VHH binders against Glycosyltransferase family protein 64 C3. Designs and how they scored, part 15

Target 1, 302 residues: Glycosyltransferase family protein 64 C3, of Arabidopsis thaliana (Mouse-ear cress) (q9c975)
Amino acid sequence: DPDPCDATNQREFQKLRSDQITVLINGYSEYRIPLLQTIVASYSSSSIVSSILVLWGNPSTPDQLLDQLYQNLTQYSPGSASISLIQQSSSSLNARFLPRSSVDTRAVLICDDDVEIDQRSLEFAFSVWKSNPDRLVGTFVRSHGFDLQGKEWIYTVHPDKYSIVLTKFMMMKQDYLFEYSCKGGVEMEEMRMIVDQMRNCEDILMNFVAADRLRAGPIMVGAERVRDWGDARNEEVEERVRDVGLSSRRVEHRKRRGNCIREFHRVMGKMPLMYSYGKVVNSVGEQGLCRKAGKLVFCDRD
Key: E = the ipSAE of ESMFold2; O = the ipSAE of OpenDDE; V2 = 0.75 times the mean of E and O plus 0.25 times the DockQ between their complexes.

## First folded at step 4 (VHH; framework vhh_7nfr_2)

Design a6 (from n10 with Y101W; at its last look DockQ between E and O 0.46; V2 from the best seeds 0.00; counts 0 for: pae E 3.2 > 2)
Fold by OpenDDE, look of step 4:
Structure a6 (fold): chain B 302 residues (1-302), chain A 123 residues (1-123)
Amino acid sequence: as target 1 above (302 residues)
Amino acid sequence: QVQLQESGGGLVQPGGSLRLSCAASGFTFSDYWMSWVRQAPGEGREWVSSISGSGGSTYYADSVKGRFTIARDNVKNTLYLLMDSLKSDDTAVYYCARELWYDSSGEGYFDYWGQGTQVTVSS
């Protein structure tokens, strides 16, 4: 495969489309293929989506299965968006931020394969991004903090402020793919290595990169209808690729991600993350949906 | 092919100790986080402990902190769980699992599991 960081693969900003987005979706588990198909179909139905790249991170998946997946994605996606299925050479989480020559839009949406967002919310997010093209725009946010007792940076949730947008739904300018993957020299290389070692925190690292350049935090946008299948309140998680013991793992997860923040801080020699406040909303009310006991229910309900 | 095989389970009295082993093959063992997960009768799977590829980082469920120690030998491709001060509540099938990654939502994913080994703590 050609070097994604080759200058020849970089498109001039002015030549990139400004009226549409490219969606980059990570896939890995064959068990999530049905959901992936639904998600792709949904994004494909939006007029603002130019192309969808499914980045398949499992190199062990049989070609036959991927061929079938590709056929299904192209056959059952109703929109005009071009659909590509790319089997990645590695399962590195960093790979989701590799620049792609096929990306011809200024805006790129990074998505997981387990999050569904309604079309209106997608369009709204894009509108917000267009007004703030240098900022990360997303629907799921977290925060960094400094633990005074431990005298260390931590990963946390704060009700009033945030500094981290999650890759569940992260809209960004295309340039950040290059900033993440191709620039930053030895320091960025080291931080990418940390992501590989931790098998986590690529999203945090992207936030570091963006914040360091922009000197501003991300923008949280509201969504009318969001279904996060990765939410702990959903029961239908595949056995082979799933979290177990959710309650105990949450603490571990936050600790690990805190460690990532600390490591990135160590490498950079500074804390670039910036706090943002408030949520930009298009309508009143958000509906998070979860599957419990085989039924679709609101996540905040019983 | 990735293979994980647990051993070392058995019957032990409360307060006793056990050492579980997991033999790994079919992949570069040191490149992956490894975990122990247990499942008690009638209950769901519960995460017990995790260890980084290098072994430099370890994490434990609150229920086992101070009693269990996770370790690994990357030369032998073996994962260990040292269990001390065992309690009746520790009775479960213990599984070795390879971690794939953690996502942004707080979910940790496993992609390979062993067959499990039974640990029974009873007087």
Scores: ipSAE 0.246, ipTM 0.666, lowest interface PAE 2.2, mean pLDDT 88
Fold by ESMFold2, look of step 4:
Structure a6 (fold): chain B 302 residues (1-302), chain A 123 residues (1-123)
Amino acid sequence: as target 1 above (302 residues)
Amino acid sequence: QVQLQESGGGLVQPGGSLRLSCAASGFTFSDYWMSWVRQAPGEGREWVSSISGSGGSTYYADSVKGRFTIARDNVKNTLYLLMDSLKSDDTAVYYCARELWYDSSGEGYFDYWGQGTQVTVSS
């Protein structure tokens, strides 16, 4: 169907596959294609991945280059996962969250084209998500905060708490795609327009959507090995990207994302983001979890 | 293909003014945030200013606030930097840069750059 918000594109949660995930990965920069190919191959090697949709957002990319990219993605990616290359009809960042009828899994993984994660950590994140299917689960987190001097909401990194999962690695139930793109009326329309004008902050808006529905914060999951090629502090990042990670620029960009938080708060009339604490890790491979005194702890022997 | 070409640099006296231009082609200019970045002799690159696709939001480094003005003309596909009250510290190659399409990390990445234009402030 031509309408991604058509009700026939949304299947009931219980009818969707529960044993696998669909990966939705953004691509834009033609320069990053070799890295994108590596990341897709990595996801395809995991048995929990049913499908990988590469969402190509650069309208200037020649068809010949996209054809070669698709051939490379399928040739160099192992496993049984189906791989699709979708040329997006819009340059909007909101388009990454459009519902799609080809997504037949309960979970989707939203990710960027510059983050690698090891297979065990991917599978562990999925196990955590299965126990918490209404929550956003991810490896990169940030916080909202309140600046007492300016009396305004800000975007920050806090050592002890978080409320925002980044789309670098964000696992969620596919229902949030419909909630983000198709529901919420004029309020959501205005907030999606803010994302378009800022060319930023779609990840923050998804966190608002999830938090508002659930009234609970996200879950941070530890990874054994993760590489963020988009982080300018990483020496393996391309020279032109590496040179630009200026400290004054990072401050400005955080101010810009703080503006998004303030605008979303204004439109919704409330602050739905909730703090979460701690990082869920796999500390032992065979040791189970037990409930003692109302807490979930590792089982011990006497 | 994306192309950015700076012009308008030159030699000026301290206290003088210059207007830099950056001609953009190969993409829908009004869809993108644009920035100016400079590099002084023997130093790393320094972010100067950024402007939203519509031109409605502008941001400046502390070192240039009140002296520089970023602007754009979405009909002519041109980015501008109006530099007033120039100081010797402003001597640098100035680059026009397009912001990364989706930057969720907040690290301030640029995916396309111009060749740069030299600005020299000396007496």
Scores: ipSAE 0.337, ipTM 0.699, lowest interface PAE 3.2, mean pLDDT 84
ESMFold2 (binder alone), look of step 4: mean pLDDT 83; pTM 0.835

Design a7 (from n10 with S50D; at its last look DockQ between E and O 0.38; V2 from the best seeds 0.00; counts 0 for: pae E 2.4 > 2)
Fold by OpenDDE, look of step 4:
Structure a7 (fold): chain B 302 residues (1-302), chain A 123 residues (1-123)
Amino acid sequence: as target 1 above (302 residues)
Amino acid sequence: QVQLQESGGGLVQPGGSLRLSCAASGFTFSDYWMSWVRQAPGEGREWVSDISGSGGSTYYADSVKGRFTIARDNVKNTLYLLMDSLKSDDTAVYYCARELYYDSSGEGYFDYWGQGTQVTVSS
């Protein structure tokens, strides 16, 4: 494969489309293929979506299965968006941020294969991004903090502020793919290595990169209908889907991610993350809904 | 070929102790986080504990904190789970699994699993 950081693969900013987005979706498990198809179909139905790239991170998946997946994705996606299925050579989490020559839009949406968002909310997010093209825009947010007792940076949830947008739904300018993957020198290389070692926290690292450059935090946008199937509180998720991604308990997960923050801070020699406040909303909606015990609850709370 | 094989399970009385082992082969063991996952009868899989490649970081489910200890020997390519103060609720098939990655939601993805070893805690 050609070097993704080759300058020849970089498109001029002026030649990139400003009226549409490219969607990058990570896939890995065949058990999530049905959901992936639904998600792709939904994105494809939006007029603002130029292309959808499914980044398949499992190199062991049989070609026949992937061929069938590709056929299904193309056959059952109603929109005009081009659909590509790319089998990645490695399962590195960093790979999701590789620049790709096929990306011809200024805006890129990073998504997981277990998050559904309604078309209006997608369009709204894009509108907010267009007004703030240098900022990360997303629906799922977290925060950093400094634990005074432990005298260490931590990963946390705060009701009033946030500094981290998650890759569940993250809209960004295309340039950040290059900033993450190709720039930053030895320090960035080391931080990418940390992501590989931790097998986590690529999203946090992207937030570090963006914040360091922009010196501003991300923007949280509201969504009318968001389904996060990856939230452990969803009981209706098929056993098979659950088996693919085993949810760790929240506390341990946060501790592990806190360690990432500390490591990135160590490497950079500074804390670039910036706090943002408030949520930009288009309407009162049902953001981040999960089903627990037959009831709808907000995801990512508590 | 990647292989994981658990051993050490058995019948134990409440308050007893067991040591599980997982023999790993076919990959660079020290490069991967390893997890113990258990599945009780009629229940889904539950994450128990994991350990970083170097062994420097360990994490535990609340249900086993203070009672279980995860360890690894990278020379022997072996993962361990020391289980003390066992309870009836600890009865399950215990699996060792190689971690591929965790996503932002806290979901762990595992690419290889052992066959499991039965742990039964009963009076």
Scores: ipSAE 0.667, ipTM 0.869, lowest interface PAE 0.7, mean pLDDT 91
Fold by ESMFold2, look of step 4:
Structure a7 (fold): chain B 302 residues (1-302), chain A 123 residues (1-123)
Amino acid sequence: as target 1 above (302 residues)
Amino acid sequence: QVQLQESGGGLVQPGGSLRLSCAASGFTFSDYWMSWVRQAPGEGREWVSDISGSGGSTYYADSVKGRFTIARDNVKNTLYLLMDSLKSDDTAVYYCARELYYDSSGEGYFDYWGQGTQVTVSS
């Protein structure tokens, strides 16, 4: 659309469909296209998915290949969900959060092109989101922390709490796209510039936006089956990601994302991220353990 | 078309120094984080160092910290690796690579690589 930040779009939130979601999937790598096609087909088969927008961020991809991708996406995906392929005009990570007039649902699912989730778990996540529409809901979480020795904010993983949902699977209200891209004045302009300079951290910035507005943390949901093809420990990962020695880069990457947290804190003048605890699962099953056939299992499992 | 070309490798004795260069073309060099990655004979690739688009932020693997310095010249579109106090374990083909973060897994990947330059540390 011509102006994604048009004021009339914001008033139309009242009219948006609340019984379905729009899926926004980033794509960049041409070698991931077969996986992307299977993920799109999976989402399209769910009755809660109204539309799927594939946001293609690689400016070097030939038009012929993109035309073939679109044809495959529409031809081989079941269900009634509309499917669009949008070639982004820049490589900016901020572009994944641009609001779009074609999105007619209250909820959006932000996701990457390398995560598969089963249909029942997708529908469960939507149910959790509907009970908590102002919160970010997702399956992959991380934490901010404070390093007392260095006296600085860090990006980390805690065993017992979290404050950040990753865009591998992040369900949220559409309003946050406008808050991220169109509002917040010079503060948000500077933070979006930091994302561009770092070429990273748009997900962390969205968590800052949501937390600042709500004063509440995100919600982690469980899934019966989730496969992250981008994790280097996964045997199906391509050679570029599977290179030996990349484990030390994971540590460095966390430090770089910690720099983003410190910069966002500096610009805002506060730390809006809030901790959440626990994972919401789709069963009220027994928490006690019992021995069955010599194994320790939950008592109501069998 | 993106092109990366390394140079400056060679044979050096333990404790010696080398300076690697990587000429970049076909993209706006200053917009991208750049990395050095190395591969020892018969082994997989090992990340060495990163540098931000502006050059203001640098990161190093623990195995090279304090001995290697990454730098860039955004006017000449050239990436550098200054290697001091070289050890036999530093023997490898060294590649420059362009970083891309397109997912939030906390791990980026490299979408373009150079041909590599051999560094051999031997008595």
Scores: ipSAE 0.478, ipTM 0.786, lowest interface PAE 2.4, mean pLDDT 84
ESMFold2 (binder alone), look of step 4: mean pLDDT 86; pTM 0.854

## First folded at step 5 (VHH)

Design b0 (from n10 with S50D S57Y; framework vhh_7nfr_2)
Fold by ESMFold2-Fast, scan of step 5:
Structure b0 (fold): chain B 302 residues (1-302), chain A 123 residues (1-123)
Amino acid sequence: as target 1 above (302 residues)
Amino acid sequence: QVQLQESGGGLVQPGGSLRLSCAASGFTFSDYWMSWVRQAPGEGREWVSDISGSGGYTYYADSVKGRFTIARDNVKNTLYLLMDSLKSDDTAVYYCARELYYDSSGEGYFDYWGQGTQVTVSS
């Protein structure tokens, strides 16, 4: 869309499709293309997925390579979902939340190019979202907290309480794309600039937007099988990916993400994030199991 | 095309200081966060510090906080690491790295690395 904030391109929620979802997957690293193709193929095989938009954020990628990527995505995806490759005008993480006239579903799934989920769990997450369409629903969660010693807001991890759903897997109503990208005036513009400067925290900002609008927390959903290729604790799977993440940066990343929370709190003049407790799991099957640092654990346990 | 070239390493006594430089080429330097990462003999890679594209935000590993300062010159396309109060544990090859897209788990990624510069702290 030439103008993603053109209000004439917005449809009323009730006029959008309720039977399927649109998947929005971010891509940037050419070294992750084989993994991206696998993830797209997985989503394309699901009956609840109508469309997959691959949002390509690397401005240095040649047109010929993008043409080849598009051909590969369509050739090697066995499902019936329509696949689009969108070369973004910038590397901004905010661009993953741009509203698009081609998105005709009530629900959108925001996800990274390194998370794999089983089809049953994807369908279950959609059913949970349909029961609470104003909430963010996802499988990976984090929390905000106030550090009494440092007198500041921080980014934390808790097994029981959470206020932040991660864009590794985040299902939401498409209205939030417009809220994030097109509303809120100078305050939202400043917060999006902070996201761009940080090259991080677009997921935290979306949680701020949703919590402020709804006055309620997100919903965590358990999965039967989840594979997180980007988790540094999953050493076996990381060796198959060319881009290098360092586990020693987890402390830095928490500090940076904590700074994002403090900055968003400053700009908004309030803390809109609210805690949710517990998670919703499917009544059948085993809870999702993952290998982290060579040990078998629940995928959502830290 | 993208190239990162470190310099400024050497042998220094405990308590001494060094200034590392990293010359960047082949991309719009000011659009990227830049990192210093080190690797001690027989150890894995350890993140040391990073700096935002504008230079407005900086972060440090707890092991170097208060002793090291990261800086950049976007006109010269150069990244710096100013190292004070050096300890024997700071002995490592220091790499300049360009940060790639961060995922929502808080993990950082690097798409380009320099060849490294050796820093040896010993008497």
Scores: ipSAE 0.502, ipTM 0.768, lowest interface PAE 2.2, mean pLDDT 85

Design c11 (from b0 with Y101H; framework vhh_7nfr_2)
Fold by ESMFold2-Fast, scan of step 5:
Structure c11 (fold): chain B 302 residues (1-302), chain A 123 residues (1-123)
Amino acid sequence: as target 1 above (302 residues)
Amino acid sequence: QVQLQESGGGLVQPGGSLRLSCAASGFTFSDYWMSWVRQAPGEGREWVSDISGSGGYTYYADSVKGRFTIARDNVKNTLYLLMDSLKSDDTAVYYCARELHYDSSGEGYFDYWGQGTQVTVSS
């Protein structure tokens, strides 16, 4: 869209489709095209997916290769979902949250090109989102915290609580695209500029936006099968040889993301992130109680 | 064609100082975060430091924090690593690398590497 922030192009929530989702998946690395094709095919096979927008953020990719990618995406996708390949005008991570007139669903799924999830878990996440449409719903979570020793906000992991859903898999109402990209004035503009300078943290900023509006945390949903190819342990040996030492790079990543939290806190003058507890799962089998020789005992596990 | 070329390595005594340079060409240097990565003999690659495109943000590995300073000159398209208080365990080949950022996953991908410059700290 020439002006993605033209409010006359915004559709009322009630007029948008409630039965399906639109998948917005980022692509950049030409080496990940085979994996991207597999992931797109998987999403396209789900009855709850109406359309998939592949947001290609690498401006150096040749047109011929993009044409081949689009042909392969459409040829090898078995489902009824419409597939679009959009070459981004910039590599900005903020661009993944641009509102688009072609998105006609209430819910959008933001995801990376390196995460595979099973269809049942995708459907379950959508059912949880429908019950909680103002919250961010996802399978990968992190937390903010205050480090008393360093006297600063940090990016961290807690076993019991979380405040941040990652864009590896993040389902949300499409209203948040407009909120992130088009509202909030000078403060939001400054925070989007920080995202661009950091080349990171667009997911954290979206959590700030959602938490500030709702005054509630996100919801973590469980997945039966998930593969995170961005986890270095799942990469090919050759690819890992090209990486920095895993532990030191993970430390840098956490420090950079902590700085994003501190910067967003500074710009907003408040900490809107709120903690959520627990994980929503489809169902869990537990040892039931059974009668054996007239006594009530735990049943044998299957 | 993207090229990264390191210089400034050499032999130095413990407690000494060195300044490494990396000349970049073939891309808009100021649009990219840049890293220094080292590889000691018989060890894997270890990230040392990185710097934002503007130079406004810098990060350091805990092993070098307070001793090393990363800097850049976007007019000259040059990345620097100023190394003070060098230790024998800083002995390594030092590589200049361009960072690839296309998602928030924090994967340690670099799309272009220099050939490396040897730093030897002899006791």
Scores: ipSAE 0.608, ipTM 0.834, lowest interface PAE 1.8, mean pLDDT 86

